# VH-VL binders against Integrator complex subunit 8-like protein: the designs that were tried, part 5

Target 1, 198 residues: Integrator complex subunit 8-like protein, of Dictyostelium discoideum (Social amoeba) (q54vk3)
Amino acid sequence: MNKIFGVKIDSQQKKRQQSNKNLTVFNNGRYLIYIGDIHFDRKFHREALRYYLLGCGLETAFYSDPVKTSVTNSKYLTFLSRRIFDCFYFLRAPMQAIVVSQFFGNLNQTCLVSFKIIQEEYYQLDTNYFQYIWELPLLEILLTTFTKQKDLKKIYLINQIISNPIINENNHPDIRKNFIKNTKHNFWKAISSNYLLQ

## First folded at step 12 (VH-VL)

Design k6 (from i5 with heavy chain F103Y)
Fold by ESMFold2, look of step 12:
Structure k6 (fold): chain C 198 residues (1-198), chain A 120 residues (1-120), chain B 107 residues (1-107)
Amino acid sequence: as target 1 above (198 residues)
Amino acid sequence: QVQLQESGPGLVRPSQTLSLTCTVSGYSISSRYYWSWVRQPPGRGLEWIGYIYYRGSTYYNPSLKSRVTMLRDTSKNQFSLRLSSVTAADTAVYYCAREYDYYSDAFDIWGQGSLVTVSS
Amino acid sequence: DIQMTQSPSSLSASVGDRVTITCRASQSISDYLNWYQQKPGKAPKLLIYAASDLQSGVPSRFSGSGSGTDFTFTISSLQPEDIATYYCQQSYSTPYTFGQGTKVEIK
């Protein structure tokens, strides 16, 4: 394609927002996402992240209903996932970037970029974000890496996640799928709390 | 691009086992997604039968569970449906389909369908 | 099982008309609602997922809206190639279930 991670798509989105004054008025959250893109293009990753989080929050009607907004939050993280991934990476938040990679819509790409980060940054991965990993191949990469490094505490934490019946593939699919939905929602709330006010 | 194709006998006798195979090209069934069977009786709507997950586990529609088994052959990139003790009510077009599970759980890719008739 | 009820069962409209199909779930399914088009003798084709999102390659005249229990599918300007049966389907809970279908014809 012309560019992985949608530079061409971003340019078309910016132009559309600028040319539709009346629609921009009705879509305030999209205006904030557009401002996020401006900051991103200027390499102001913290400001970009703040505008993305605020814009997505406005478009999903903050606190409207956690169950009803779970898919909507997942959709916006998927739409912006490569930009938000880059923001976290350049803000030196590699574990948050790994979590966001699960939204790429391509598991091979998720595993490829995350494997590189895990191999380079394993010693500083924030364990508070381990709870937000739901892709079993990623958990396996983490477990293998920490086992090779003999990091017993991180091995224990990953094994607790893998051993949880909620994500077991032999369990009822609704249980696992609901866990993933709630985990995505909780991650959204966590990064909004941690990064919107800073 | 990813394509799904059903194959199997078009005629099955009552009380026998219906057997269908879905061949997937352009994507490994072991790499991701849920791989499903869906059927459509003549003049009726669609009924989900069950899935086999990319990691190998299965789940079947409770209405059919006692009669359904699904297996896969990863070396041929195929997954299969077996429905036992068939009756005329099992006459349908059978589709294999991929469930896009990143957030929608929609069936984004379908095979062309295979008509299976249950009769003497 | 979650029951999906479509209305109408069939409709006939002229080229260029706005066509609306509704789908009601027997319980809340959030926005886990998908729409498929099935032409005679062919497999279903995904048009809309997550209640309102267009699948890649689907013309913009197709749209969807709703959440919870009440959903609407719209063809803004009916074209001759849109003759088909349309199905809604919930993906909120297994077993996944489909509406009975709506046949759309040109008069």
Scores: ipSAE 0.721, ipTM 0.852, lowest interface PAE 1.3, mean pLDDT 86
Fold by ESMFold2, fold request of step 21:
Structure k6 (fold): chain C 198 residues (1-198), chain A 120 residues (1-120), chain B 107 residues (1-107)
Amino acid sequence: as target 1 above (198 residues)
Amino acid sequence: QVQLQESGPGLVRPSQTLSLTCTVSGYSISSRYYWSWVRQPPGRGLEWIGYIYYRGSTYYNPSLKSRVTMLRDTSKNQFSLRLSSVTAADTAVYYCAREYDYYSDAFDIWGQGSLVTVSS
Amino acid sequence: DIQMTQSPSSLSASVGDRVTITCRASQSISDYLNWYQQKPGKAPKLLIYAASDLQSGVPSRFSGSGSGTDFTFTISSLQPEDIATYYCQQSYSTPYTFGQGTKVEIK
């Protein structure tokens, strides 16, 4: 079980699993992720995405702990991020896929897959999701691409993000790290709103 | 397999500058992460000294800030600690460590440690 | 600076005993609390991150719990190889700080 999700089950997670024996099958986050995998394997990407978002949210306590700022520190999101990325890509939501690539736990892979999408889809990237890019190398790829394409609006939007002192690498690390945590949380909230309510 | 290894003199005289180098293998220090120094005086606890970030910026523990400099040499895949004006209180085992910052915010890889003694 | 107060400073237990170590932060650190094991003459080794998540390759007898200011670390059945000093460490804000350590010995 530990290797299936790229995670080692600890005693606290075992206690959570055992305390859930009396819940309905759909109230268990791990079971919802399993259902998501079934839909994914059948190429039902919208259904898979719904189950992934709900299941991952339950496993990270995202919906039940409004004061917790580190919800997205769960290893489940890193493990599942490639499946969620693929869902967004096949649903023709390339900017959401680019944002999700930042969760891969491998910045080189993030830049590699996102560079491909950016070169192929730059003209239709949804600017509402630009605010959710926190990796500076990825922002630099976006800026370079939009500059070559002379897309003045997108250049302006990316420059607003890059020039923000809160993301500056020379700023106090707590400020930058807290911004990243809030950005992850806000992205998760946005995609849950857009994709769970259908 | 990522490995960290400290190197440098084991003995430093008071008022001199302590200088240590961490050599990283299996991963480029300019690709990601925070690269930290942590020290442990004999019989005492662990003290975080500071980091150098994969993009080159630094941040030092305020208690030591006036005496600490960290640099890196990306061509050798090394980062270094310099602690000026040392006293006997700076005698410690010095560790380099990687902070994994994707989701755990923990020091997941440590060097073996290097004892530095400050003595006349 | 966030002070981390660890209790007890040392303990002695028999093989097979359940061992519990506590760590208290001087302010809320959410779940940004890590546990390390340091065997004599060795570097610290990460056991638990995010208060309760087990690092890969760490035996399941190790566990952690808590959030906010109060955290616990448990060894469910102490083994001879678990003789070490254990440290909690907050990663909520810089400067990162460690508890003073708990030395675990076997009777």
Scores: ipSAE 0.720, ipTM 0.855, lowest interface PAE 1.5, mean pLDDT 86
Fold by ESMFold2, fold request of step 21:
Formats: sequence, C-alpha cells, structure tokens
Structure k6 (fold): chain C 198 residues (1-198), chain A 120 residues (1-120), chain B 107 residues (1-107)
Amino acid sequence: as target 1 above (198 residues)
Amino acid sequence: QVQLQESGPGLVRPSQTLSLTCTVSGYSISSRYYWSWVRQPPGRGLEWIGYIYYRGSTYYNPSLKSRVTMLRDTSKNQFSLRLSSVTAADTAVYYCAREYDYYSDAFDIWGQGSLVTVSS
Amino acid sequence: DIQMTQSPSSLSASVGDRVTITCRASQSISDYLNWYQQKPGKAPKLLIYAASDLQSGVPSRFSGSGSGTDFTFTISSLQPEDIATYYCQQSYSTPYTFGQGTKVEIK
C-alpha cells in the first residue's frame, strides 16, 4: 500500500510467515514479540518497536546482565531485524533503518535495501548513527553518494570511519571482529535508550 | 545450497610445495564470509591454517605463517592453499571451511577433505 | 594462543545414557565456544555455537553450557548414530584452536 523512503514494503503475509518461523528461537520474550506484532498491525509502530526491543532484551538478559549481552548473541537482533527495520521505516528514521539492515544476515540484501534508502534520503541522514555502520560496502555506498552530492561534512565523517585502523580489513582480524561486536551492542543500547527507556 | 570441494594432488615430496584448491558452488566467495583452511593429521586433532576474507585480505596461523600463502580466483569461485617446504609432519587431511560471521562465528560448512601425504 | 583442554579423551556409554564432555580454555573466551561432531571418514559438522546455541537441524538431545573458561557438552540420550569424535573450538581470538577431541563409543 504506502511507500516510505522509496522502498516497497513486504506484504503483511510475507512478513508474518518470515517472522513466525524465526520466533521459535525465542523463549521467555516471544509473547512480547507477539504483542509487538499486534501493535504493528494496528499501525502503532513506535509501540511495536518498544515491544520488539523488550522481547530481545528479555531473551538476552540485556537489561539485567549487560556483560552477558556483549557476547556473540546478536542472533536475536538478526531474527527481529525485518520487524525493527519496518518500524524505523514507518517512523521516518532512515539512518536507523540502514543500520538495522546490517543485521539481515545477507549482505547483498543489506546493500540493495540501504542503497535505495540512501538515494532517497541522503540529505537528512542522521549523522549520530554513522558510527554504527561496520559493513565496508555500505560505507562505500554512503561515501560515493555524499561525494556526488558534495556534502563535505558527511564525506569527512564517513572518511573518518573508513580510515580508522579498527575497521581496516588488512589489520589483525580480532580488532575488526571486536569492533563489530561492540558496535552491535552499542547500537542496541542507543536504540533502547532512545525508543524504549524514554 | 552452498558446497565446498577440495582438489589437488594426494602425494607431495618433502621440501616441495603443497597446493590445494577449494571450489565453492552456490555462493560467491567475494560476497561475504571468511574462507578458511583447516587440517587434521591422521589420528590427531584439528589445526586452523588461516583464511582469505571475502574482500581478499588474508590472515595465517602464526605457527605456519612463514610457509603459507592463500589466493583466490573469483572468476572460478575458488580459493587456494600453498604450503611450502613440506615435511612428513604436514601429512594430513586438508579441509576448506566457511566461517559464518553474521552472529555465530563458527565453521558452518566444510568440504569433504583431501588427504595429502608427504613422502619420498 | 588460547589452549583448549578437552576431557575425557575417550568414553564408552550405553544407548540412552547421558554423556558429558568438558572443555577448558587457558583464558576467558566468554561464550565464543563451538562444538563439532566428526563421524569416521567424514568432515566435522557444527553442532553448537556460542557455547549453548544449537545449529539449525541439530537434534535437541545435544546441548552445551558454560562461559568464561569452563564449558560442557551434553548428549541427553546417546543414540547409536552418535558414535563420533567431538571437538570444542574457540572463536574468541585468532589463531582459532580446537580441543584434542573426545571419542564416543557405544558399550
């Protein structure tokens, strides 16, 4: 029905079929995800996002044991990534949607979806979320777009990220892998603060 | 579905270079992941040799680093292992393996293995 | 390098028995610990990642637990097809390292 960011949204049937299959890995938090889906179907996208974040937080014990949530257990964000992406899509938060696309578990889809958002919304992307981009192909898309638009501030910010030794693919792999893990954790913390705990 | 298959000579003389190729089907090695080699001497455990990254960078186990080179041929969707100056201690089954790095950081797909014997 | 000490080196158990294998890391690896099954003549197969998460398609009788330095792999009810060697492997830091293996046999 409606288009936002110039991205065609999946049908409710496709979204429900995909999301229900992934929910089998949730235990204590799955009912919060179901409640989130009810709010989403009623077009209460901010409340839906709140319940998705609560569901993930409960399963990972993020809000009661933050050290535990710093491990490689980002699979819950991957399983909810389409739900969370859709919430940011309807909330008119394109940069947050781009960050969430990195959790899709498919880099080609990440780049395809995010490229379209970047072309439609480049002028209003929130620079506070640039720090949460870890996929080099996505940084390259951002850089070429801002270069074509001559947006010098955003060019500078992206170059600072790309030039950082911790993301350099030729550096020791543990440095890059640890950066990605910490970045996922910090993004989760940021969106929980901004959209759940507010 | 993604499949990995090792190929190369099964017999190599001491002091020569061991060369193996992993052919990947169902997925492009330049699209994502770390592409690794792991070896297993007969009756012994597993030893990680190193990887080539989907963007082309490499990292090798320091215990073997001076003798290891990994390359890829993206047009054939292959990545290869070269191990120089081999001795009988390098006799092993050599596996190629994919490291799934979205959230598991584990070797989720393995080739069937290729036995390489180093003997005069 | 992080050394992975796996025990026992071999064990025998009856069909239906609960089997436990331990893996100890020389330093904390958080939950970056994977378990593989290797049947005779075949490549290793991933069973468990992140210490406790089952890989897709793996039977629920397999489980893992632990964090830090001490990890446990459990087969709740041993089946004849579970005859294999089991390896733990840390993915916390390179070089990635494996335990020496545990050979599981049926009595």
Scores: ipSAE 0.726, ipTM 0.855, lowest interface PAE 1.4, mean pLDDT 87
Fold by OpenDDE, fold request of step 21:
Structure k6 (fold): chain C 198 residues (1-198), chain A 120 residues (1-120), chain B 107 residues (1-107)
Amino acid sequence: as target 1 above (198 residues)
Amino acid sequence: QVQLQESGPGLVRPSQTLSLTCTVSGYSISSRYYWSWVRQPPGRGLEWIGYIYYRGSTYYNPSLKSRVTMLRDTSKNQFSLRLSSVTAADTAVYYCAREYDYYSDAFDIWGQGSLVTVSS
Amino acid sequence: DIQMTQSPSSLSASVGDRVTITCRASQSISDYLNWYQQKPGKAPKLLIYAASDLQSGVPSRFSGSGSGTDFTFTISSLQPEDIATYYCQQSYSTPYTFGQGTKVEIK
């Protein structure tokens, strides 16, 4: 009779440990975000960005579980997206800022700020980050701008993205959702690699 | 504040078409999100019917696809549901809802619901 | 279609009690699970999204946890105003599907 009780306790302890680990991870993420805020207020945007990325990553378990889609669904991303946006902007990384603006939770605001950046900074937009645009209106803004500038190379790149059937709103919703999810994930992976490992 | 309100006839005869309209206030349906319909038969659970995207594309539950049509009127800031060839099984409270596309596609805003009874 | 199974179908508890509802998906849905509260004669109200995130304006006594196939909804301290039917809903794939609901009553 004693052997059955041992396995049940282990599973409950593992569940409690997992729940406690999740709580501790959340607390650590928040702490990092606060440190980020301190740096941000001091206009140390590079340091702020690093802490925001780390904090968000921990809060969403992005670095611990690559399969968890929670990173893209975190409330923290909505709240921190503006700060991260500002960091990229001040770091003269306007395309990264544009990509992050997609996390604002307000498409109009996203388009407004991105439009401004695109109009002012179109000549220094890093094309490597074009692939992380999932909002069609942003692609349209980019296309319009580069068409006006007669930048054939960038036009071509944008058209390749727009023409990809996977991003088309007429596609099966699951395809589009998965694409967006993966794109968000890949973007966070990219910026984490580029800004945390440097 | 964003509000949704269903309107339409509460009684439909068998084999006829159920028509409902959702009027949205406080937000333009052409700006963002998936605008969805969900129904609930009396005393039963919830069934997702489909959505119309802010850009105009639609997707319907496969179980209802052949009978469902969703349209939008951007000038009136409304979107509508048509369900053809109705039977008693289609008697339900019909809800329009906003599907939030940022996080897990949850329905974050609902109308009050409109009861539609299918009866001869 | 993904089937969502809630447990229990109904429960009765006292004010102040901890209430737990479970939802199981027929396949992995990651964290694409939402919880709704529906009071009699009213529309569903979103309480939890993405399995564990609390909707704005929702009291902190409500919480959600889980990933994959098994999810838990918790009311830490049941209040009289919490009398309702609660539904889980998966948004992992279309068509979106709901659990059968859990009716929560107060003793």
Scores: ipSAE 0.420, ipTM 0.793, lowest interface PAE 1.8, mean pLDDT 87

Design k6 (from i5 with heavy chain F103Y)
Fold by OpenDDE, fold request of step 21:
Structure k6 (fold): chain C 198 residues (1-198), chain A 120 residues (1-120), chain B 107 residues (1-107)
Amino acid sequence: as target 1 above (198 residues)
Amino acid sequence: QVQLQESGPGLVRPSQTLSLTCTVSGYSISSRYYWSWVRQPPGRGLEWIGYIYYRGSTYYNPSLKSRVTMLRDTSKNQFSLRLSSVTAADTAVYYCAREYDYYSDAFDIWGQGSLVTVSS
Amino acid sequence: DIQMTQSPSSLSASVGDRVTITCRASQSISDYLNWYQQKPGKAPKLLIYAASDLQSGVPSRFSGSGSGTDFTFTISSLQPEDIATYYCQQSYSTPYTFGQGTKVEIK
């Protein structure tokens, strides 16, 4: 990641990673994640991605409760988001990578890496994944880029998302929060379906 | 290092407006997070008052909504609380805090707090 | 509003003792629960977020567990510097609400 985008994990992210290292409970989900790491280190990004998705899914189920938010707001996804991001990047799935960057927990980093990807690969961004963007600054970056490129179709799609009342920051905070949670969940389902069943 | 500091009068008369300002250093209030106010009456628990979002939107506790106004000054990197029509029940230590919008929305950084006493 | 009920309201224990505080929500809040420590005359300090994650710089003797409606905060070995009031707080829905607090003292 650092070599590609020149973006370093900030101190807060490092601190979070350290604090969560205390999760020493070995379970099947964690095992799969470890296997994913092995594949990742060997540059088998497709296989790595599959194991990360499976592992995170199991971990989510393991720690989940009947409330949907427990499934959508997985701390494991946060920690693996950068690896998953890299997998998508190397698999030439830039839009999926951009969506995953929203899980970094640092909006500045999300915007920086996404900006670079958008500038370099705007012509191959899969518009089917635009619906999974919940960070407004990211939408603004996309809008700006496609406006410059005079891509009316993508401009229209982005404007539809931005104009969605449910994402409006002036809404009741619980509405927005629920939207984000659902969007995260739906994204995870989509990725799981697309990459685990292939 | 991110720091928050409350400032304002420590004494307010009944029916007047309580005004406090939170000065943030080390981080721009326009970059991220929910910038929040929490109060604590003497010897009592904590009550969430509301927030101003980094993009400018506000939301207040319904119990105080009619009396609360939050503003921000991005040029000074400050956000403020106004509470109108105060009574003795509004006597409390008022804290400004940063509410982290990533996972669990915890208040991870607090000001030192400012005691505001409502008295004639 | 979601009500948060802490138990006990106060406790006294010896140095080195295991201390356990419980927090119950009036409805399910998933893992949107945070724990704070407040020393006399000081602002609250975040110790645990998301029910079980330790805030950076917090000693490992502090821990949290639970999901849904029942949560537990634990000090594995009580230290003199741990004298404080502890609060749980739900962030599942607005308005955010706090427990009434648990005052921890040393015998």
Scores: ipSAE 0.519, ipTM 0.810, lowest interface PAE 1.3, mean pLDDT 87
Fold by OpenDDE, look of step 12:
Structure k6 (fold): chain C 198 residues (1-198), chain A 120 residues (1-120), chain B 107 residues (1-107)
Amino acid sequence: as target 1 above (198 residues)
Amino acid sequence: QVQLQESGPGLVRPSQTLSLTCTVSGYSISSRYYWSWVRQPPGRGLEWIGYIYYRGSTYYNPSLKSRVTMLRDTSKNQFSLRLSSVTAADTAVYYCAREYDYYSDAFDIWGQGSLVTVSS
Amino acid sequence: DIQMTQSPSSLSASVGDRVTITCRASQSISDYLNWYQQKPGKAPKLLIYAASDLQSGVPSRFSGSGSGTDFTFTISSLQPEDIATYYCQQSYSTPYTFGQGTKVEIK
């Protein structure tokens, strides 16, 4: 009886080891990003996005410590921000795209691309992601657009964000910095939960 | 190419105010980033003094807060450091630097530095 | 304030040697750690940001690793032009603080 249990345990251990080996190959964030690129080129944007998020998470240890509330400012996220942006764009998730545009590293570029999206897609912008906007110029663009469109609900939400002293650039800059750090972290957690677990 | 250059007197008497100006070229200080001052006493390490944000808000090292004032002149694309009530301990090379928020708030561009000696 | 403890204070190595410098933060700073090179009479130069990201134009022989409290800076093959003092700096919270520096010399 013991020999049959030994072989079954060995096969399960081998399967676990093989699964662990497969997991180890996927534990390379760069490799995951590469897979993301393949999917992206194949116009599988949802899959691409998943791999990009996984890759970023591994490279930045973002997912290694769920208790950590700090987010990395690694260039890795910055470099992939455009691809992630494109994924959201093609997935018709314009508000997520706008949020990601804040990672471009160029405010003018952020404003230009976001302005276009906002003008074209203002009616379907997911308000759940408004909380992840920290760039004042973007908030201003949103406010202006919603005002023109007489969207009172969105105007109200944006005004609430703009009126937050934490976001106010005239406030204590360290408070703002910390807010931005936390906002970035929360955003990546939110999108990871929404796109990796579904 | 973005360049920073410090200017000001190299000698300051005790109890007087140290005043330095950083001139930025190739980029508008009103566009983005934190514009910082860092000093280095001779033969010693680096000490962050404070920054002025592109919107004009400032934050100073608590150790120097009571004596530090940073201003910006957007018309000249300059930002300045004033340190009051100086002592010999304030003798240092003073650097202006750009703090790049997308690069983990690293100082990615530095001026050449300006030596300020506090002596009677 | 966050204290940055850098080690060693000085080292001497031969050309081609692997050089390792460590930096410890008094509390977790995530990956908000930068490394600078300062040559005599010159301003510091950013080499590594976000603990492990290589600044543009910096040779690949320079690298950084670590997260939380313990960080490592490495020169894979020391070159004559690498004679300098190297500093770690945390940018996790203000006031920003630097390590005491590591003077790197060539034998």
Scores: ipSAE 0.222, ipTM 0.739, lowest interface PAE 2.7, mean pLDDT 85

